Miniprotein binders against q6w4x9r395to579. Designs and how they scored, part 5

Target 1, 185 residues: q6w4x9r395to579
Amino acid sequence: GHCSLEGGSFVTTFDARPYRFHGTCTYILLQSPQLPEDGALMAVYDKSGVSHSETSLVAVVYLSRQDKIVISQDEVVTNNGEAKWLPYKTRNITVFRQTSTHLQMATSFGLELVVQLRPIFQAYVTVGPQFRGQTRGLCGNFNGDTTDDFTTSMGIAEGTASLFVDSWRAGNCPAALERETDPCS

## First folded at step 9 (miniprotein)

Design xa6
Fold by OpenDDE base, last read:
Structure xa6 (fold): chain B 185 residues (1-185), chain A 89 residues (1-89)
Amino acid sequence: as target 1 above (185 residues)
Amino acid sequence: DTLREEAERLYDEARKLMREAERAFEAGNFEEAFRLAKEAGRLIEEAIRLAAEAIKKGDEDPWTFLLLRYAEWLAEIVEEFIERVEEEL
């Protein structure tokens, strides 16, 4: 399964459903029992301009009971808050530079992450077949059905991306918006 | 202990009970499976309550939110398991 976060506000789920949202919060991208120690992949969005429609991905976070890894445009930070030189290795996770503009997080448990640092901060998530039907979050449920990808954290299928995205917030933040509110509207 | 720490302990205990419940079910001991699952359900609901309360009181740690989501998922698993056990009782 492949999930992508592109263009600042575009997401494509594991089931290949594309959608757009504008939010300035931390969101759970991937939650799964296949991740060790109650792990998850999260995305941090922030304002990139003056308007509410100008939002962008600014960091990706892997979080579990054992590990916290924050990948941003400028640095990779781990549990102790210190920037680490690459390659960084833990028991089951390795973060290294793939190219001059791309970082990769490789794992022993079937999760791969590629992060494009420039010109636009983007992320690409790959999970193994063992994750089929066992994922939740903004990347969807990886069951081959695009119609139920907008399932909230409470197990309710939503018709709009905004309510779906808001249900996966991992912080206190304003509600996500689906469309550019025309300030002149 | 903080609200989050208490919620985490209850979550861990509920997970342990569910593993025991599953073993009991596999052994054909449906009464014991039911008892264990019901207790797990009670604990996980309390864990959810405590985690939610922590957030309401200003806990903004992403781990607290993640704990809440895993607890909610476990609650669903517990309920589905209880329904399965009831079909065998």
Scores: ipSAE 0.844, ipTM 0.920, lowest interface PAE 0.5, mean pLDDT 93
Fold by ESMFold2, fold request of step 13:
Structure xa6 (fold): chain B 185 residues (1-185), chain A 89 residues (1-89)
Amino acid sequence: as target 1 above (185 residues)
Amino acid sequence: DTLREEAERLYDEARKLMREAERAFEAGNFEEAFRLAKEAGRLIEEAIRLAAEAIKKGDEDPWTFLLLRYAEWLAEIVEEFIERVEEEL
């Protein structure tokens, strides 16, 4: 299964459902019992333009009881807050540089993450077939049915991306944004 | 210990009880499976409450949010399992 996070805050789920959202928070991208040690991928979004409705991906985080691997748009990779030289390897995770513009996180548990650093910070998630029907988060539930990919953290299928995305927040982020955009001078 | 740490402990115990409940169910011990699953359900509901309280009190660690989401998912699994066991009783 393939999930992508692309410029303009576009997401395509494991079931190929595209959507866009505008938020400034950390979100759970993928959680699954197939990830060891209660692991999850998370995506960090921040404001990227002059309008409050423009946000973009600024980091991807793999979090478990053992590791907190952060891959940031400033090209820094950390684990548990310590900067790491690449290639970086743990028991079941390897992070390495594919090209001057792409990093890859490979794992022994069927998760692969490819991060495009430049010109735009983007992420591509691949999971093996053992994840089918066993995922939740912004990447959807991987069950072959796009109609329930917007399943919230409460297990309720929503019809709108915004309610779905808000349910997957992993932080106490400011809730309200100014609705007005400053006019051009 | 912190609210988050206690929520983790209860979540871990609930997972252990559910593995035991599933084993009992596969062995045909439906009354045992039911009791184990009901206990797991009580523990996971308390874990959810404690994690949510930690967040309300200003815990901003992404781990606490992830724990809450896993606990909520486990609660759904427990409820579905209890329904299956009830059909056998």
Scores: ipSAE 0.745, ipTM 0.870, lowest interface PAE 0.8, mean pLDDT 87
Fold by OpenDDE base, fold request of step 13:
Structure xa6 (fold): chain B 185 residues (1-185), chain A 89 residues (1-89)
Amino acid sequence: as target 1 above (185 residues)
Amino acid sequence: DTLREEAERLYDEARKLMREAERAFEAGNFEEAFRLAKEAGRLIEEAIRLAAEAIKKGDEDPWTFLLLRYAEWLAEIVEEFIERVEEEL
């Protein structure tokens, strides 16, 4: 399964469903029992401009009971909040520079992450076949059906991305918007 | 303990009970499986409540949110398991 976060606000699920949202929060991309120690991959979005539609991915976070790895454009930060020199290795995770503009997080448990640092901060998530039907979050449920990818954390299928995305927030942030303009403005 | 820590403790206990419930089920001990799963369900619901309360009270740690989501998922698993056990009782 391949999930992509591109263009600042575009997501393509493991089931190849594309959608767009504008949010300024941390969101769970991938939750799965296949990840050790209750792990998850998260995405951090922030404002990149004045308008509500000007949002961008600014970091990717792997979080578990044992590990916290924050990959941003400028640094890789781990559990103690310290920037690490690459390659960084744990028991089952390695973060290294793939190219001059790309970082890779390789794991022993079937998760691969490639992060493009420039010119646009983008992320590409790959999971092994063992993850099929066992994923939740913004990357979807990896079951081969695109129609149910917008299932909330409470198991409710949503027709729009905004409520779906909001259900996977990992912080206290404003509601995500699907539209370019805030309807309350 | 903080709300998060208590929620985490309950979540861990619920997971343990579910593993025991699954073993009981595999052994054909359906009554024991049911008992264990019901207890797991009780604990996980409390874990969910506490984690949600922590968030409501201003816990902004991403781990608290993740814990909540895993607890919610486990609650679904417990419910489905109980249904399977009931078919064998």
Scores: ipSAE 0.848, ipTM 0.921, lowest interface PAE 0.5, mean pLDDT 93
Fold by OpenDDE base, last read:
Structure xa6 (fold): chain B 185 residues (1-185), chain A 89 residues (1-89)
Amino acid sequence: as target 1 above (185 residues)
Amino acid sequence: DTLREEAERLYDEARKLMREAERAFEAGNFEEAFRLAKEAGRLIEEAIRLAAEAIKKGDEDPWTFLLLRYAEWLAEIVEEFIERVEEEL
């Protein structure tokens, strides 16, 4: 399964459903029992301009009981808040520079993350087949059905991205907005 | 202990009980499986309540939110398991 966060506010789920939202919070991208120690992958969005529609991905966070890894454009920060030199390795996670513009987080448990740092901060999540039907969050449920990808944390299928995305907030933030792209903006 | 820490303990206990319930079920001890699952359900609901209360009171740690989400997921698993056990009673 492949999930992508591109163009600042675009998401494509594991089931290949594309959608857009504008939010300025931390959101759960991937929750799964296949992740050790109740792990999750999260995305941090922030304002990139003055308007509410000017939002962008600013960091990706892997969080579990044992690990916290924050990948941003400028640094990789771990549990103790210290910036780490790459490559950084834990028990089952390795973060390293893939190319001049890309970082990769490789794991022993079937999760791969590629982060494009420049020119646009973007993220690409890959999970193994063992994750099928066992994922929740903004990346969807990886069950081959796009119609139920907008299932909230409470198990309710939503018709709009905004309510779906808000249900996966991992912070006290303003509500996400679903806005059509304004070509004039 | 903080509300989050209490919720986490209850979550962990509920998970433990569910593992025991599953073993009981596999052994054909459906009454015990049911009892354990019902207790797990009680604990997980309390964990959810406490985690939600923590957030309401200003806990903004992403882990607290994640804990809540996993607790909610476990609650679903518990309910599904109870239904399965009831079919065997």
Scores: ipSAE 0.844, ipTM 0.920, lowest interface PAE 0.5, mean pLDDT 94
Fold by ESMFold2, look of step 10:
Structure xa6 (fold): chain B 185 residues (1-185), chain A 89 residues (1-89)
Amino acid sequence: as target 1 above (185 residues)
Amino acid sequence: DTLREEAERLYDEARKLMREAERAFEAGNFEEAFRLAKEAGRLIEEAIRLAAEAIKKGDEDPWTFLLLRYAEWLAEIVEEFIERVEEEL
C-alpha cells in the first residue's frame, strides 16, 4: 500500500483517497500493530506561505519505544535528539541517501519511507500487504474502501477531512477547525 | 511516576492480559477468557483516562498522544473480544 504527502498539504491514502487539509501540528500518519515497539509515523506541518490557511510538511518522525527518528526539511536526521550521519542504522531501521534529493528509511518490518528534500519537502510511505486492514491515521485504514478512510481516532467515520485530521493530532495545538483565516490576526 | 508512565504500565499489563485471554478462549476456557478480558478492559480504561489527563495538564510529548491512540484501539479490540466470549458462555 502507498500513501503520499505532497506539496500544499495534499495527502493520498493507502486506498488512493486524495484530500487536503490545513493545520499546524504534528499528526499521526500511520499507526499499526505491525510496527514494533508501539511504533508510528508522524508528520509535522507548519505554515508555508502568505495565506493564513496554507501549510506544508516540514518533518517526518518515526516514533517507538526505542527510537524517535526525525527527518526534517533542513536535511538533518536525528534519533532521540542526537544528530546522525548517513547512512544511519539501528537493529531494524536504516536511513540513507537514496539520491541527491531523496532520503530513504528502510525497515525490516515492512515499512518504507522516502522523503523528497527538494524542491519541495514531500514524503512517500509504502507498507507491505501484512498491513492491510491494520492501519490508522492520516494514511487511512488500508481496507480497499475509500468511503471509510476518514475514520477518526475514536473509530468514527467522518465526512470531512478537517474533523478526521484533527482527531489525529499528536500535540497540544489548536485544532484546524478552531483556527480562522483572518488577515488582521 | 508521571501520569504518562502509569498509563504505559497499565496499557502494557492490559496487553499481557489480552494475550492470556486469547489463549484461554482458544483452549475453550471461556469463563477464564471473559475474566481476563474484563480485567484488561478496566486497565485500558484507566490507561486512557491517565493519558488524557496528562495531555489536559500540558503533556506535549507526542508519545503520550500515541499511547492514548493505541490504548483506545486496544479498548475497541477488547470490547469486541468480550462480545465474542459472551456468545460462547
Scores: ipSAE 0.745, ipTM 0.874, lowest interface PAE 0.8, mean pLDDT 87
Fold by ESMFold2, last read:
Structure xa6 (fold): chain B 185 residues (1-185), chain A 89 residues (1-89)
Amino acid sequence: as target 1 above (185 residues)
Amino acid sequence: DTLREEAERLYDEARKLMREAERAFEAGNFEEAFRLAKEAGRLIEEAIRLAAEAIKKGDEDPWTFLLLRYAEWLAEIVEEFIERVEEEL
């Protein structure tokens, strides 16, 4: 399964449902019982330009009881607040430079994260088949059906991306602003 | 202990009870499965309340939000499991 965060504000779910939003917050991108130590992948968004309402992806975080690995648009990688030189390895996670512009977090538990650092900070999440039907968050529920990918943290399917996104906030932050995926729409 | 720490403890205990409830269900011990799942549900509801209270009182740690989301998910699982067990009783 593949989930992507592209163009600063665009998301495509594991079931290929695209949407766009703006919000200044940390959001739960992926949670699953398949992630050890109650782990989750989180996406951090912040203001991106001269517009007061536009935001873009600035960091991706892997958080568990053991680790808090942050990959930031300033190309810094930390674990539990301390900067790390790459390649960086824990028992079940390896972060390394894939190319001059891409970092990769590989894991032994079926999660792979590729982060494009330049020209635009983007993230690509890949999960193994054991995650099918076992995910929640901004990447959707991975059940093969795009109509219920906007399932909130309360288990309610929403037709509106903004309500869905707001339910996955991991901080006390303002409500998100939804944008259409096609600017000509 | 902080509200977050107590919520985490209750969540962990509820998960343990649910593993036991699932084993009891697989073994055909439906009354035991029901009892364990009801207890897990009670612990989960308390964990949710404590995590939500921590957030309301200004806990900004992303872990607290994640814990709340996992507890809410587990509560759904427990409710569905109880319905399955009741069909066997």
Scores: ipSAE 0.736, ipTM 0.866, lowest interface PAE 0.8, mean pLDDT 88

## First folded at step 10 (miniprotein)

Design sb15
Fold by ESMFold2, look of step 12:
Structure sb15 (fold): chain B 185 residues (1-185), chain A 91 residues (1-91)
Amino acid sequence: as target 1 above (185 residues)
Amino acid sequence: GSEELFERAKELIDRAIEAARRGDFEEAKRLLDEAFKLIEEAARRGLDEELIEELRYAAKLVREAIEAGNPKLIRVVRWLLTVVWWEVDRR
C-alpha cells in the first residue's frame, strides 16, 4: 500500500483516494497494531505563505515507546531530540541518504518512508500487505474501499476531508481548510 | 494543586522554545529556569512521577536546543514537543 504527501498539501491514501487540506498542526498519518511498541507515523504542517490556505509539510515523525525519529525539511534527522549522522541505525530501523535529494527510513516491520528533501519537501509511505485493514490516520484504513477512507479518530466515516483531517490532529491547532484538488481552479 | 503546576510548567516550556525560535534566547532561558522551578515544586507536591519525568524530558530537550544555538534543531524540538504532549494526553 502507498500513501503520499505532496506539495500543495495533497494527500493520496493507501486506497488511492486523493484529497487536499490546509492546516498548521501535527497530524497522525498512520497508526497500526503492525507497528511495534505502539508505533505511529506523524506529519507536521506549517504555514508556507501569506494566506491561511498556503501550508506545507515541514517534518515527518516516527514515534514508538523507544524512538522519536524526526526528519525535517532542513535535512536534520534526530532521535529523541539528538541530531544523528547518517546512516543511522536502531535495531529495527535504518535511516539513510538514498540520493542527494532523498532520505529513506527502512524498517524490519513492513514500513518504508521515503522523504524528498528538494525541490519540495514530500513524503512517500509504503506498507506491506500485513497492514491491510489495520491502519488508521490521514493515510486511510487500507481496506480496498475508498468510500470509508475518511474515517475519523472516533470511527466515523465522513464525507469531507476537513472533518476527517481535523480529527487526526495531535493537539489544539487551527482547523484545517479544504480546497479543490485542482489548485488552478 | 499538582495538576495546575503541570499545566504551568508545560506552558513555560512551550513559551521557552517559541522564544528561542524567535531568537530571544534571554527570554527563552528565563522561561526555562521558571519551568524547572515549577517542575521541582510539582515533584515536592506529589505529582505523578511519570508526569514529572515527561516534564523534565521536555525541559531538557529545550535546554539542549537553546545551548546548541542551532535554529534547525530548535524547530525540530518545537515540533517534537507536540508529540511529547500528545503522548502524555493519551496515556
Scores: ipSAE 0.687, ipTM 0.854, lowest interface PAE 1.1, mean pLDDT 86
Fold by OpenDDE base, fold request of step 13:
Structure sb15 (fold): chain B 185 residues (1-185), chain A 91 residues (1-91)
Amino acid sequence: as target 1 above (185 residues)
Amino acid sequence: GSEELFERAKELIDRAIEAARRGDFEEAKRLLDEAFKLIEEAARRGLDEELIEELRYAAKLVREAIEAGNPKLIRVVRWLLTVVWWEVDRR
């Protein structure tokens, strides 16, 4: 399964359902029993301009009981603070520079993350087949059915992206918006 | 008790990063220093070790942001704190 966060405010789920939202919060991208130690992948969105529609992805975070890893445009922060040198290795996770503009987080448990740093900060999440039907979050439920991807954290299927996205907030943030205007890249 | 110290430490950490966001690094440092004191006091009073580690981690993140003085890092850390607190709450 492949989930992508592109163009500042566009998401394509594991089931290949595309949608758009504008929000400034930290959102759960992926939760699954297949992630060890209560692991979760999260996305941080912030304002990229002055208008409400000018929002963009600014960081990706992997969080578990054992690991805390933040990948942003210019920084990689780990359990021990800012990582000055790559590759960074833990028991099951390795973060390394893939190309001049791309970082990769590789894991031993079937999660892969590729982050494009420039010119646009974008993220690509790949999960193994063992994750089928066992994922939750903005990346959807990976069950091959796009019609139920907007299932909230409470297990309710929503018809709009905004309510779906809001249900996966990791904190108390403003409500997400659905706007047709081009997001800030 | 230790629970009160925990909550106060969280508050100070949040205030510290907010001060840093505003560019008031001196205030941020003062707040953070106080936070560290409370964290250690909480530890001495028997607060759960995992909670202590989370507080320490959060405080260290803020310290890094303050020391770097980078607005981008400060913003990231601000949101990271939300994640850290979320994790703490679900434990």
Scores: ipSAE 0.248, ipTM 0.622, lowest interface PAE 2.2, mean pLDDT 89
Fold by ESMFold2, look of step 10:
Structure sb15 (fold): chain B 185 residues (1-185), chain A 91 residues (1-91)
Amino acid sequence: as target 1 above (185 residues)
Amino acid sequence: GSEELFERAKELIDRAIEAARRGDFEEAKRLLDEAFKLIEEAARRGLDEELIEELRYAAKLVREAIEAGNPKLIRVVRWLLTVVWWEVDRR
């Protein structure tokens, strides 16, 4: 499965459902029992201009009981707050420079993350088939059905992206603004 | 009680990293010193050991960022503190 975080705060879920929001918070992208040690992937969004409608991805965080890996817009990679030289390897995770503009985090547990650093900070999440039906967060539930991809942290399927995104906030932040991502007509 | 001590220590840590982000490292170090003292007092008064360990972890993150003096690491730690407090609050 593939989930993407692209410029203008656009998201495409594992079930290929697109949506957009504008928020300045840390959000849960992906939680799954397939991620070891209570693992989760989070996205940090911040203001990129003078209004709420100008927000962008500034960092991606992978966390577990042992690791808190941050890949930032500032081109810094850390684990538990300590800066790391690339390639960086833990027991199950390798972070390396794929190209002059892209970093990759590869794992032994079926999660891969590619981060575009320039010209715009963007992220691309790939999970193996063992994750099917076992994900939650902004990337959706990966069940092959887009009708319930907007399932909140409380298990309620919403019809709008804004309520769904707000439920996945991880911090004190204003409610997200969203723009309709559906095709016209 | 114990929850008040946790919130006070958390506030000092959050203020320390914010001072560092603004470039006021003298104030950041002062706030962090007070945070470590409050964490030790909270431990002596019997605040839960897991909460004490989370406070020490958070304070260590801030100390290391201040000592590095790197604005990029300071921003990372600011984001990490949000994650740390979120995980604590969900317990």
Scores: ipSAE 0.728, ipTM 0.875, lowest interface PAE 0.9, mean pLDDT 86
Fold by ESMFold2, fold request of step 13:
Structure sb15 (fold): chain B 185 residues (1-185), chain A 91 residues (1-91)
Amino acid sequence: as target 1 above (185 residues)
Amino acid sequence: GSEELFERAKELIDRAIEAARRGDFEEAKRLLDEAFKLIEEAARRGLDEELIEELRYAAKLVREAIEAGNPKLIRVVRWLLTVVWWEVDRR
C-alpha cells in the first residue's frame, strides 16, 4: 500500500483516495498493530505563508517505545532528540540518503518512508500487504474501499476530510481548513 | 498532591523550550533547573515511576537542545514534546 503527502496540503490514502487540508498541528498518519512496540507515524504541518490556507508538511515522526525519529524540512534527522549522521541504524530501522534530494527510512517490519527534501518537503509511505485492513490515521484504513477511508480516531466514518483530519490531531491545535473542488460544476 | 507536581513540572518544561525558541537561553536554563527540582520532589512523594521517567525524558530533550544552541534542533524538540505529552495522555 502507498500513501503520499505532497505539495503543501495534499494526501493520497493507501486506497488511493485524494484529499486536501490546511492545518498547523501534529497528525497521526499511520497506526497499526503491525508496527512493533506501539509504533506510529506522524506528520507535522505548519504555516507556510500568512493565511490559514498556506500550510505545509515540515516534519515526519516515527515513534515507538524505543525510538522517536524525526526527519525535518531543515534536513535534520534525530532520534530521541539527538542529531544523527547518515546512514543511521537501529536494530530494525535504517535511515539513509537515497539521493541528493531524498532520504529513506527502511525497516524490518514492512514500513518504508521516503522523504523528498527539495524542492518541496514531501513524504511517501509504503506498507507491506500484512498491513491490509489494519491501518488507521490520515493514510486511511487500507481495506480496498475509498468510501470509508475518512474513519476518525473514534471509529466513525465521516463525509468530509476536515472532520476526519481534525480527529487525528495530537494535542489541542487549531482546526484544519480544507480546500475542496466544487462538485456541482 | 503529586499530580499537581507533574503538571507544574510539565508547564516549566513547556515554558523552557518556548524561552529557548525566543533565544532567551538564560531564562530557559532557569526554568529547567526549577523543573528538575520539581521532578525530584515528585519522585520522593511517590508519583508514578512511568510519569517520572517521561518528565525526565522531556526535560533532558530540552536541556540538550539548549546546550547545543541549534535553532533547528530546538524546533525538533518543540515538535517532539507534543508527541511526548500526547503519548503520556494516552496511557
Scores: ipSAE 0.717, ipTM 0.868, lowest interface PAE 0.9, mean pLDDT 86
Fold by OpenDDE base, fold request of step 13:
Structure sb15 (fold): chain B 185 residues (1-185), chain A 91 residues (1-91)
Amino acid sequence: as target 1 above (185 residues)
Amino acid sequence: GSEELFERAKELIDRAIEAARRGDFEEAKRLLDEAFKLIEEAARRGLDEELIEELRYAAKLVREAIEAGNPKLIRVVRWLLTVVWWEVDRR
């Protein structure tokens, strides 16, 4: 399964459903019992301009009971805000520079993350077949059905992205917007 | 207990705010790191709903104080806030 976060505000689920949203919060991308130590992958969005529609991905976060890793444009932060030199290795996670513009997080439990740092900060999530039907979050449920990808954290299928995305917030943030806002509004 | 840790963390957060106001972002970062450790432990031990909301409010204040000051620190603070929220919400 491949999930992508591209173009600042676009997401393509594991089931290949594309959607967009504008939010300035941290969202759960992937939660699964297949992730060890109660792990979860998160996406951090922030303002990239003055309007509500000017939002972009600024970081990807992997968080578990054992590991706390933030991949941002300029650094990898771990262990309570300490920047790490790459490659960074834990028991089952390795973060390394793939190219001059790409970082990769490799794991032993079937999760792979590639992050494009420039010119646009983008992320690509890959999960193994063992994750089929066992994923939750913005990347969807990986069951081959695009029609139920907008399932909220409470298990309710939504018809719009905004309510779906809001249900996966990992903090107190403004509501997400599905549409491009009028620059005059 | 968790409440004591909460209070100590809040104190450190307040100090971080003051450091940031003075433009001492390095000190602010150090204080936030210390506060984070306490908050994480407090969250692990369990907090009631009122304390949870107060922690989030305090974190927000710190964010507002330093977000425009240092890009590097902004990233750290964002990370810290994310972790705090996650740890609290997982309970």
Scores: ipSAE 0.096, ipTM 0.530, lowest interface PAE 3.0, mean pLDDT 84
Fold by ESMFold2, fold request of step 13:
Structure sb15 (fold): chain B 185 residues (1-185), chain A 91 residues (1-91)
Amino acid sequence: as target 1 above (185 residues)
Amino acid sequence: GSEELFERAKELIDRAIEAARRGDFEEAKRLLDEAFKLIEEAARRGLDEELIEELRYAAKLVREAIEAGNPKLIRVVRWLLTVVWWEVDRR
């Protein structure tokens, strides 16, 4: 299964459902019991232009009980906040430079992440067949049926990308907090 | 009591990394020193050990980013704090 984060706001799910959204938050891309140590893959979006609707991917985060690997648009790779030289290896994860413009995170548990650093920061997520029907998040549920790929964090299938995406927000969103505390701004 | 100390420490840590992002490292260090003080007070008052460990982890992330003085690392830590707080909340 393949999921892509392209341009500033385009996503294609594991079931090939395309959508676009505009948001400034950290979002859950992928959760699955196939990821060890309560693993999750997350995407960070931020403003990318003068319009409030212009947002783009700025980082990808792999989170587990042991690791917090960040690959940023500034070409910095960290684990638990410490900058790492590539290739970087843990017991089950290797991060390395695939080309002058692409980094790859390869794993022993069927997850692969390819990050295009330039000219545009983009991400491509690949999961093995053991993930079929066992994924949640912005990349969809990988069940072969596009009609329920917009399943929210509460398990409700939505008809619009915006409601679906908003349900997968992870953590506090500074732009949303700013709007809540100063609605007149 | 200890819940208020946790929220205060969390706020200080969040403010410290934001001050560092602005280049105000004197303010960032002051806020972080205050955060470490509150974390230790919360530990003495019996705040859950897992929460204390998460606060220490978050404060350490910020300290190391400040010490490095690297704007790229400061941005990474700003994003990481969001993840850390999300992980705490879902427990």
Scores: ipSAE 0.707, ipTM 0.868, lowest interface PAE 1.0, mean pLDDT 86

